# VHH binders against q01730, part 23

Target 1, 276 residues: q01730
Amino acid sequence: SKSLKKLVEESREKNQPEVDMSDRGISSMLDVNGLFSLAHITQLVLSHNKLTTVPPNVAELKNLEVLNFFNNQIEELPTQISSLQKLKHLNLGMNRLNTLPRGFGSSRLLEVLELTYNNLNEHSLPGNFFYLTTLRALYLSDNDFEILPPDIGKLTKLQILSLRDNDLISLPKEIGELTQLKELHIQGNRLTVLPPELGNLDLTGQKQVFKAENNPWVTPIADQFQLGVSHVFEYIRSETYKYLYGRHMQANPEPPKKNNDKSKKISRKPLAAKNK
Short names: E, the ipSAE of ESMFold2; O, the ipSAE of OpenDDE; V2, 0.75 times the mean of E and O plus 0.25 times the DockQ between their complexes.

## First folded at step 10 (VHH; framework vhh_8pnl_2)

Design u3 (at its last look DockQ between E and O 0.36; V2 from the best seeds 0.00; counts 0 for: pae E 4.2 > 2)
Fold by OpenDDE, look of step 10:
Structure u3 (fold): chain B 276 residues (1-276), chain A 123 residues (1-123)
Amino acid sequence: as target 1 above (276 residues)
Amino acid sequence: QGQLVESGGGLVQPGGSLRLSCADAGDTFDLYAMAWYRQAPGKERELVARITYGGRTNYADSVKGRFTISRDNAKSTLYLQMNSLKPEDTAMYYCAATWKTEWDLRPSEYDYWGQGTRVTVSA
């Protein structure tokens, strides 16, 4: 494999817009000489490294359209990441993020946001997160969300929403405002009911994906799932269900217990103390 | 993403051409990077070509200059034009999709796979 130096040099010399530095054992982006001088690049892949932070210098890569930090150890993102105005695809999957930086929602062109396998919850999102109205795909799987904020409905361009293996106890009614949604992954949560407004969406066709297994559904919903997704949606659109849902919500039932021991997640393991 | 379905495989003579297609049943085709893999008998599955959601392409060295990967987002279809085919190109060809952007992905890191289409190059 080419040295990192050579990759940087080649990119510069040949005006190569894509730089792939995946699986290089990189612990700091600052250690990659000349990386931040590559202002011409539109794609940077740093997946499968040992990054713990992203330096503010990332903002110097002003032409980035794709930025991939998949499978690192990133615990903190700089606020400057939102300054990348051309960024369309950001992959932060399989990291150690507990929070997103202030102003993260200021990205103007972000279409795909991958946040799978982190330590994020509803409190981890900045106040302007749902200003990311250009998002088409949002992946939040294997995080610690108990509540999906109602502001999710503001992301009207969403086509893919993945919430798999969180701790969700409910879905907001505003999910029904996502009229372009084609894929919804909500399996592996603590959901007992579905908001009737979900019925406003078309997720039952062959071209759509609706995954909702491994939830403690109430019996009436569970029975429909046995028949198929189309039956579920037909049911939740019914007046009968609306009535039942209302009653259920009025009763304010105790949420199901968390069954998943997430303590064993890699993202929660202590980073080996740098032997100072 | 829906089911990926490959087609276009068959028997061809050395030096011949073949065009493979991969139809995506899903409506989010344009959000995925797509790839062609192939697996010859007794060999490991190997990357043939990849195309990003933006249309940027990469090729294995063994097929560079001979194969062309392309996509039609309106048709939700991936293509592999194979020219100057060689016996060494004989394999089961698979279509794969992922939202990951790195080039050096393991097969297991792709999110969706087709069932494959067989290509046989024989005199």
Scores: ipSAE 0.444, ipTM 0.768, lowest interface PAE 1.6, mean pLDDT 93
Fold by ESMFold2, look of step 10:
Structure u3 (fold): chain B 276 residues (1-276), chain A 123 residues (1-123)
Amino acid sequence: as target 1 above (276 residues)
Amino acid sequence: QGQLVESGGGLVQPGGSLRLSCADAGDTFDLYAMAWYRQAPGKERELVARITYGGRTNYADSVKGRFTISRDNAKSTLYLQMNSLKPEDTAMYYCAATWKTEWDLRPSEYDYWGQGTRVTVSA
């Protein structure tokens, strides 16, 4: 079926658990007749639409395990999003979010959270965000984070953390508590030093990924990157580096200036005024 | 970085079937979007099928209805069931993986590739 009406009818009649409504020009989920009656569905794809909000009715889809809002214009989520207690994969990438709703961390099964290309920073995270202890992958790339809260260490099942293209000026020592981490993406930030505790992680092997290019690393670290990532990790584990790091942090130097112009990114532009 | 190993290729007559497997040695398999690509001699590498970490699939028109992509996340293995094989399906078949959540990726945008397994369909 091509029509939204047909998709809803077929899902209902055939008890189809997966519904794909991507790229249909949908401006409101409330305009899709019968959508919220599909309580049986486990996957809903609404990517590449024109949604600006998500109605509280999303909670009526109580069996959802996968919910995909990639590439919309969503500015706000209802608090009811956390009522989706079977949700394992939530994609909110390429939207206009500048905050997450109160109680967002109440989801008990969430494993993958995609928030890439939004307008989030560390103040956008609700107080219970780090209760999402089931997370295995967290994508925060291309947002406005300047710090990563120390509570990141509570996400001990995390295997993938992507912080690419933010404004990070430091990483907390608690990053070293993420002992299951296999992929760390910190490229395109304002990082000058690495916490020595990052050395507790095994990110240099064939099965791991560590990407850290396009940062204003201090010369001793930059020199190690020239030799290879394994040399960086050997260096930050050394007593020499631990002393250097302590002195650097005690000096509290001015952070490097921002050198990326994010003002033209589509997720940051205000929605146009409407004419009648 | 991760390592993908294909198997299950071989020689088969037209109308026959093969099942390709792609094993991942890492433990983040279920977090990846996966694809099968193929390359015949003298041709560009082309998409055969894609599957997201959530199980959404897409197929090239030339294989739709004949091939089925699937994944077993517990076994860290990607499959391609190939039925009603034709001589034009003869190629080197590669599996590919990415942590990226975008759907319509080009070959250069996949993070991991296997070494390939040969499929030959001849009368």
Scores: ipSAE 0.256, ipTM 0.643, lowest interface PAE 4.2, mean pLDDT 87
ESMFold2 (binder alone), look of step 10: mean pLDDT 79; pTM 0.801

Design u4 (at its last look DockQ between E and O 0.61; V2 from the best seeds 0.00; counts 0 for: pae E 3.3 > 2, unsure alone 63.8 < 65)
Fold by OpenDDE, look of step 10:
Structure u4 (fold): chain B 276 residues (1-276), chain A 123 residues (1-123)
Amino acid sequence: as target 1 above (276 residues)
Amino acid sequence: QGQLVESGGGLVQPGGSLRLSCADAGDTFDLYAMAWYRQAPGKERELVARITYGGRTNYADSVKGRFTISRDNAKSTLYLQMNSLKPEDTAMYYCAATKYTEWKLRPSEYDYWGQGTRVTVSA
């Protein structure tokens, strides 16, 4: 494999817009000499490394459209990441993020945001997160969300929403505002009911994906799932269900217990103490 | 993304051409990176070509200049034009999709796989 230096040099010399530095054992981006001088690049892949942070210097890569940090150890993102105005794809999956930086929602062109396998919850999102109105795909699977904020409805361009294996106790009614949604993954949560407004969406066709298994659904919903997704949606659109849902919500039932031992998540394992 | 279905495989003579297709049943085809893999008998599955969300392409060295990967988002279909086929190209060819990646993934990291289409190059 080419040295990192050579990759940087080649990119510069040949004006190569794509730089792939995946699986190089990189612990710091700052150690990659000349990386941040590559202002011409539109794609940077740093997946499968040992990064613990992203330096603010990332903002110097002004033309980045794709930035991939998949499977690292990133615990913190700089605020400057939102300054990448051309960024369309950001992959932060399989990291150690507990929070997103302030102003993260300032990205103007972000279409795909991968946040799978982190330590994020509803409090981890900055106040302007849902200003990311250009998002088409949002992946939040295998995080610690108990509540999906109602502001999710502001992301009207969403086509894919993945919330698999969180701790969700409910879905907001505003999910029904996502009229372009084609894929919804909510399996492996603590959901007992679905908001009737979800019925406003078309997720029952052959071209759509609705995954909702491994939730403690109330019996009336569970019965419909046995018949199929189409039956579920028909049911939640019914007046009968609306009535049931209303009553259920008024009763303010205790949330189901968390069953998933998330302590075994890689993202929660202590980082090997830097041998001083 | 829905089920991936490959087609277009068959028997061809050395130097011949084939065009493989992979139809995606899903409505979110354009949000996925797509790839062609192949597996010859007794060999490991190997990346042949990939195409990103933005239409950027990468090829294995063994097929560079001979194969062309392309996509039609309107048709939700992935293509592999194979020219100048060689006996070494004989394999089961698989279509694969991933939600978002620009790097080389392991096969296990892809979200969707087709059942494959067989390509046999023999005189």
Scores: ipSAE 0.169, ipTM 0.631, lowest interface PAE 2.9, mean pLDDT 91
Fold by ESMFold2, look of step 10:
Structure u4 (fold): chain B 276 residues (1-276), chain A 123 residues (1-123)
Amino acid sequence: as target 1 above (276 residues)
Amino acid sequence: QGQLVESGGGLVQPGGSLRLSCADAGDTFDLYAMAWYRQAPGKERELVARITYGGRTNYADSVKGRFTISRDNAKSTLYLQMNSLKPEDTAMYYCAATKYTEWKLRPSEYDYWGQGTRVTVSA
């Protein structure tokens, strides 16, 4: 493979818009000489490295449309990440994030946000997070969400929402406002009922994906899942189910107990004991 | 529930050409990176080529310069143009889709797979 120096030089000399520095043992972007001078690049891949932070200098890469930090050890993002106003795809999956910076929702072209396998929960989201109204895909799988804020309904362009393997005890009725959804992944949570408003969505066809297994569904819903996803949606649209749902919410039952142990998750383990 | 359907395989003489197509029935084609894999009898499935949603392409060394991967997002279709075919290219060819853009992906990291189309290169 080419050295990092040669990758930077080649991009500069040939005006190459894409730089791939994946799997190079990089601990700091500041150690990659000349990286932040590549103002022309539209794509930067830094996946499978050892990054623990992202420097504010990332904002110097003004033309970035794709930025990939998958599988690093990033604990914190600079507020300057949101100044990347051409950014369409941001991959932060498999990192150690427990919060997102203030102003994160100011990135007004963002279409794909991958946050799978971090330490996020509903309190990790900054106040303007749901201003990311251009999002078409949001991946929040393998985090610690117990609720999904009603503001999710503001993301009306979403086509993919993945909430797999969280601790969700409910979905807000505003999920039904996401009329462009084609894929919804809610498997591996603590969900017992579905809001009837989910029935507003068309998720049962050959072009759609609805995955909801491994939840403690109440018996009437569990029975429909055994018949197939189309039966679930027919049922939750029915007056019979709306009555059942109303009685369930009136009873306000205790949420099911958590039954998955996340303490062994790599993102929960501290970085090696070093002075940093 | 989405399905990838390959077509365009067949029997061809050495030095010939084929164009494979992979149609995605789903509505989210442009949100995925796409790849072609192949599997000869008795061998492991191997990467042939990939293309990201941003248009970056990579090829296995064995096919560089002979094969071209491309995509048409408006038609939700992935293509593989195969030129200068050799008997060693004989295999079942599969298309696959993933949300990841990394080059070194295992087959288990792809979200969707097609059923395959057969390519046979013999005189």
Scores: ipSAE 0.329, ipTM 0.686, lowest interface PAE 3.3, mean pLDDT 88
ESMFold2 (binder alone), look of step 10: mean pLDDT 78; pTM 0.803

Design u5 (at its last look DockQ between E and O 0.61; V2 from the best seeds 0.00; counts 0 for: pae E 3.2 > 2)
Fold by OpenDDE, look of step 10:
Structure u5 (fold): chain B 276 residues (1-276), chain A 123 residues (1-123)
Amino acid sequence: as target 1 above (276 residues)
Amino acid sequence: QGQLVESGGGLVQPGGSLRLSCADAGDTFDLYAMAWYRQAPGKERELVARITYGGRTNYADSVKGRFTISRDNAKSTLYLQMNSLKPEDTAMYYCAATLYTEWDLRPSEYDYWGQGTRVTVSA
C-alpha cells in the first residue's frame, strides 16, 4: 500500500479529488502531513482507523462533499465540521460520539448522515440539529435515544430514517410530517403504540420499508402486525385506534424496561490505555 | 428499496466477458450500498464486489482487476462487468442492497436480495 505521504502528494500533483486512507492505523489526522493542504479534494475516506478526535483543520478542506470516519474511536467533533458547506455525505458510524458539536445543524447541503453505533441520545443533539433540512437519510441506529425529538418533522426531505435498536419509548406525532419518507426502521425499541399521525405516511407499498419488529406493541397493534404492515397502517388510521391511542396516552403508562444490554457495545468499551 | 432483479447471466467461454445488471424498483436506490455476491455449487455465498453510496468500490481478491462494479443512480441499476472469465467464476450471482454502511455485512444481514442470475464459464 502507498504511504500516506505518497497519497497526499499524488492527490496534489494529479489533482485527484478522492483520497482513500482507510485502514491505515491513523491515530491523528494531524499526523498525516499535508492532508489539510488538499483543499481540492471532494472525498476523504478515513474509515477503519484509530482516530479519537477530528481537528478543526478539517474546515480547511472546503470542497469536501464526502467525509467518511466510519469505525474509528472519535469522541468529539469540532464545531468547524459544520463549516464544510459542500458536504453532502458524512459518515460517523461506529464511533464513540456522546454529543454532536454546537452548530452541527449549520451544514447546508448534507443529505446523508450516518451516526449508527454511537452513544447518542436526544440530549446529544445540538439545538440546531434539525436545521439539516436537506437530509435525505438519517441513520441513528444502535444509539441511546429514548425520545425522538418532535423537531424530526422539520426534516421534510427525509426518505430514510433508521432508529433501529435504540431505547425509544414513543414516536412523536411529527413523524407524520415526513411526507417523503420511504423507509422507517424502528425495530428493537420500547415502543408500545404508534402515533396515529404515522398513518399519514405511505410506508406499506412494495417500494417502502417499515420495520418495527422487536417492540412491545400493545395487543391491538401486535395483532395487526401479524396480518401485515398494511393492516397496521389501516388500523392506526382508524377512528377506533385514534380513540384508543388517546386513552392510552392519557393513562401515562410506565415505559417498558430496557432489555438490551448495551454495555457490550464497542463504543462503550474502554479505550486501551495508551501505554505511556 | 424495491425488488432487485438480476439479468445478464449466461454461458461463456473462458476468457469471455459478461455484464450483469441488477434493477432496483425502489425510489431510494442511491441511498443504498450495493453488492454482488456469488454462490458456486457446494460452496458458500461469497462477496464479489460492493459499491457504497459515494461510489467507492472494493472487490474480492479473486476478481480484482477482472470485474468492475458500477451503478447508475438515474436508472436505479447496479452493474457487474466481468472480464477474463474463468471456470471458477461459475456461480449464481446475486445482487444485494443494504442501507449505507461501511462495514462488510454478512449475506444474512443485507436488507434486499435478488433471485440471482446464473453465470457458467465453460469451455
Scores: ipSAE 0.678, ipTM 0.847, lowest interface PAE 0.9, mean pLDDT 92
Fold by ESMFold2, look of step 11:
Structure u5 (fold): chain B 276 residues (1-276), chain A 123 residues (1-123)
Amino acid sequence: as target 1 above (276 residues)
Amino acid sequence: QGQLVESGGGLVQPGGSLRLSCADAGDTFDLYAMAWYRQAPGKERELVARITYGGRTNYADSVKGRFTISRDNAKSTLYLQMNSLKPEDTAMYYCAATLYTEWDLRPSEYDYWGQGTRVTVSA
């Protein structure tokens, strides 16, 4: 691989739109001379580094369409991240985020948001988060969500929603408003029942994915899973189940106990590069 | 991500070319990172090339300059153009897809795999 200086020089000289600085031990973007002068670049990869923050200077890279911070130690993002008006793909997976900055939902073209393996919960989302109505994929796996906010229903272009390995005790009925959804991943939570409105989605066909294992499903639902996912969806559409669900929610039962050791979840197993 | 189906393998002379295809029956192809892997008899499965959902590519050293990975998201199809083929390229070739959207994954960490297409390069 080339040095960071040579990568910057080549991008500048040849007007190269893609810059890959992965696995370089970078602790600060400000230490990479000339990085922010590369206003022409459309892709910047800084995965597998040692970043703890992202400087406001990131906004100077105004043509970015892809920004990848996967596997760093980022604890905070600058509010200026949302001024990247051409950004379509933002990867913040495997970091230390417990909140997102004010105004985060102002990114007008964002299609893919990867937030897997952070410390986020429902209170971490800024008030305008669900203005990200261009999202087609939202990855929130391996965080600390107990509740998925009802505003999830506003993300009407979502095709993939991954909530694997959170602490969810329920799904909002508004999940049934996600009519373009093709994949729903809810395995590894504390879910006992499904909202009947989920039954309005087509998640059982050959082109769809529904993953729901490792949840403490009530026996009537667990029995249907043994027969197959199509049986689960047929059951939750039934009047029998709608009455069961209503009575279950009215009873307001104590949620199942948490699993306090998230290090054993599949999403937290080491990646090959991380275990090199 | 639907069923992944590879095609385009076959028998070819050294120095020849093949184009492999991997069709995805699902509707979310463009949201996955994709890769080609290969496995020769008695060897472990190894990365050949990968491509992100945004089109960024990475190649194994053994194939750089000879192979080109590409994707057509409108047709939900992944391609591998293989030029200047060598006997050492003989293997079963697999396409794979993942939600992790990064490289350097082990084969066990890919979410979906095809059944493979065989490439044989012999004199």
Scores: ipSAE 0.349, ipTM 0.684, lowest interface PAE 3.2, mean pLDDT 87
ESMFold2, look of step 10: ipSAE 0.262; ipTM 0.629
ESMFold2 (binder alone), look of step 10: mean pLDDT 79; pTM 0.805
ESMFold2 (binder alone), look of step 11: mean pLDDT 79; pTM 0.807
OpenDDE, look of step 11: ipSAE 0.453; ipTM 0.749

Design u6 (at its last look DockQ between E and O 0.44; V2 from the best seeds 0.00; counts 0 for: pae E 3.7 > 2, unsure alone 64.9 < 65)
Fold by ESMFold2, look of step 10:
Structure u6 (fold): chain B 276 residues (1-276), chain A 123 residues (1-123)
Amino acid sequence: as target 1 above (276 residues)
Amino acid sequence: QGQLVESGGGLVQPGGSLRLSCADAGDTFDLYAMAWYRQAPGKERELVARITYGGRTNYADSVKGRFTISRDNAKSTLYLQMNSLKPEDTAMYYCAATKYIEWDLRPSEYDYWGQGTRVTVSA
């Protein structure tokens, strides 16, 4: 665990499938001699480094199943990231991403995608993003989304969807198509109403999670939250709510003002400030 | 919402072994990163060991080489094998889980906690 050179040599000599290079001050993956020759590895951790880009050479690590870039300064990804066809878990949390590369949705096996603490919005998603139909967990917390695209409904294997601390003003009715969903995190947004179709989901049981606090809910919904999440779901399934929802949407009210100053957002801070 | 229940604690002599278990009643166990924490009397809660859903592990320096964290996704159970126990290991041991896959999580960043199981290593 002392030097990068030793880590590469040990992996090559002992055929070690997992390499952890976290917290090593790495500014470029190209400066790690022999890294891209480790074609046998299935896990690579580069968290807590100083990376600003990822070189196309990442595609040479063809057997990767887990790739972790958490807490770097990555501003862009190469299109070659999607050629990692065995990748199941990709962590890009706490970076500087404002876009994803074209073709990003071409990954064949991706199950977990962590994008928390970036600068993404709905325009950051490439056209094939929702072809990631193998996803079981999608983390988009602490980004700049104002809407969730209706194509979210295509991710039918999702069990966890986290949208905490965005700028969401609405949820699409297609969220009700996520019938395998067990956890939905929408706290800290600008949501005033819930689509009645959310009522199609079973998020109120002992094994499920629904977190929705810190939203400017209309009074009828806010009142149900005081009674508990099960009452919220009972209410949004009712004909009374469907009527009120229709009236609310017809009125086309001005979205609530943004109440969070995102100038202190983790993804916009220097690396040293992110660790405080 | 998640249900974590620890078991396997008890009284043991120095140099002995225990295996702690943490059962999760939830449906998404294999998607969680999990950890063991401990709290000795009069001290703050501290990390013991951590495991990602992909199996990557991390240990506190004080337990490296003696403790092994593992998980059995088919049984929805997290384990801590504790060997070569010392009196300093005496504490309440807690299981924790989060949907977030990162290493240096603070206790406040875990989504689920168990009630704890007591481990006592007699002097």
Scores: ipSAE 0.286, ipTM 0.657, lowest interface PAE 3.7, mean pLDDT 87
Fold by OpenDDE, look of step 10:
Structure u6 (fold): chain B 276 residues (1-276), chain A 123 residues (1-123)
Amino acid sequence: as target 1 above (276 residues)
Amino acid sequence: QGQLVESGGGLVQPGGSLRLSCADAGDTFDLYAMAWYRQAPGKERELVARITYGGRTNYADSVKGRFTISRDNAKSTLYLQMNSLKPEDTAMYYCAATKYIEWDLRPSEYDYWGQGTRVTVSA
């Protein structure tokens, strides 16, 4: 494999827009000499490294359209990441993020946001997160969300929403505002009911994906799942279900217990103490 | 993304051409990076070509200049134009989809796979 130095040099000399530095054992982006001088690049891949942070210098890469940090140890993102105005694809999957930086929602062109396998919850999102109205795909699987904020409905361009293996106790009614949604992954949560407004979406066709297994559904919903996704959606669209849902919500039932031991998640394991 | 279905494989002579297609049944085709893999008998599955959702392409060295990967988002179809085919290109060819952008992905990191189409290059 080419040295990191050579990759940087080649990119500069040949005006190569794509730089792939995956699986290079990189612990700091600052250690990659000349990386931030590559203002011409549109794609940077740093997946499968040992990064613990992203330096504010990332903002110097002004032309980035794709930025991939998949499978690192990133605990903190700089606010400057939102300054990347051309960024369309950001992969932060399989990291150690507990929070997103202030102003993260200021990205103007972001279409795909991968946040799978982090330590995020509803409090981890900045106040302007749902200003990311250009998002088409949002992956939040294997995080710690108990509540999906109602503002999710503001992301009207969403086609893919993945919430797999969180701690969700409910879905907001505003999910029904996502009229372009083609894939919804909500399996492995603590959901007992579905908001009737979900029935406004078309997720039952062969071209759509609706995954909702491994939830403690109430019996009437569970029975429909046995028949198929189409039956579920027909049911939740019914007046009977609306009535049932209303009653259920009025009763304010206790949320189901968390069954998933998330303590074993890689993202929660202590980082090996730097032998000072 | 829905089921991936490959087609276009067959028997061809050395130096010949073949065009593979991969149809995606899903409505989110344009949100995935796509790839062609191939597996020859007794060999490991190897990446042949990849195309991002934005249309950027990469190729294995062994097929560079001979193969062209392309996509039609409107048709939700991935293509592999194979020219100047060699006996060494004989393999089962698989279509794969992933949300990840990096070139060097493990096969396990792909979200969807087709069943494959067989390409045989023989005189």
Scores: ipSAE 0.377, ipTM 0.726, lowest interface PAE 1.6, mean pLDDT 92
ESMFold2 (binder alone), look of step 10: mean pLDDT 78; pTM 0.791

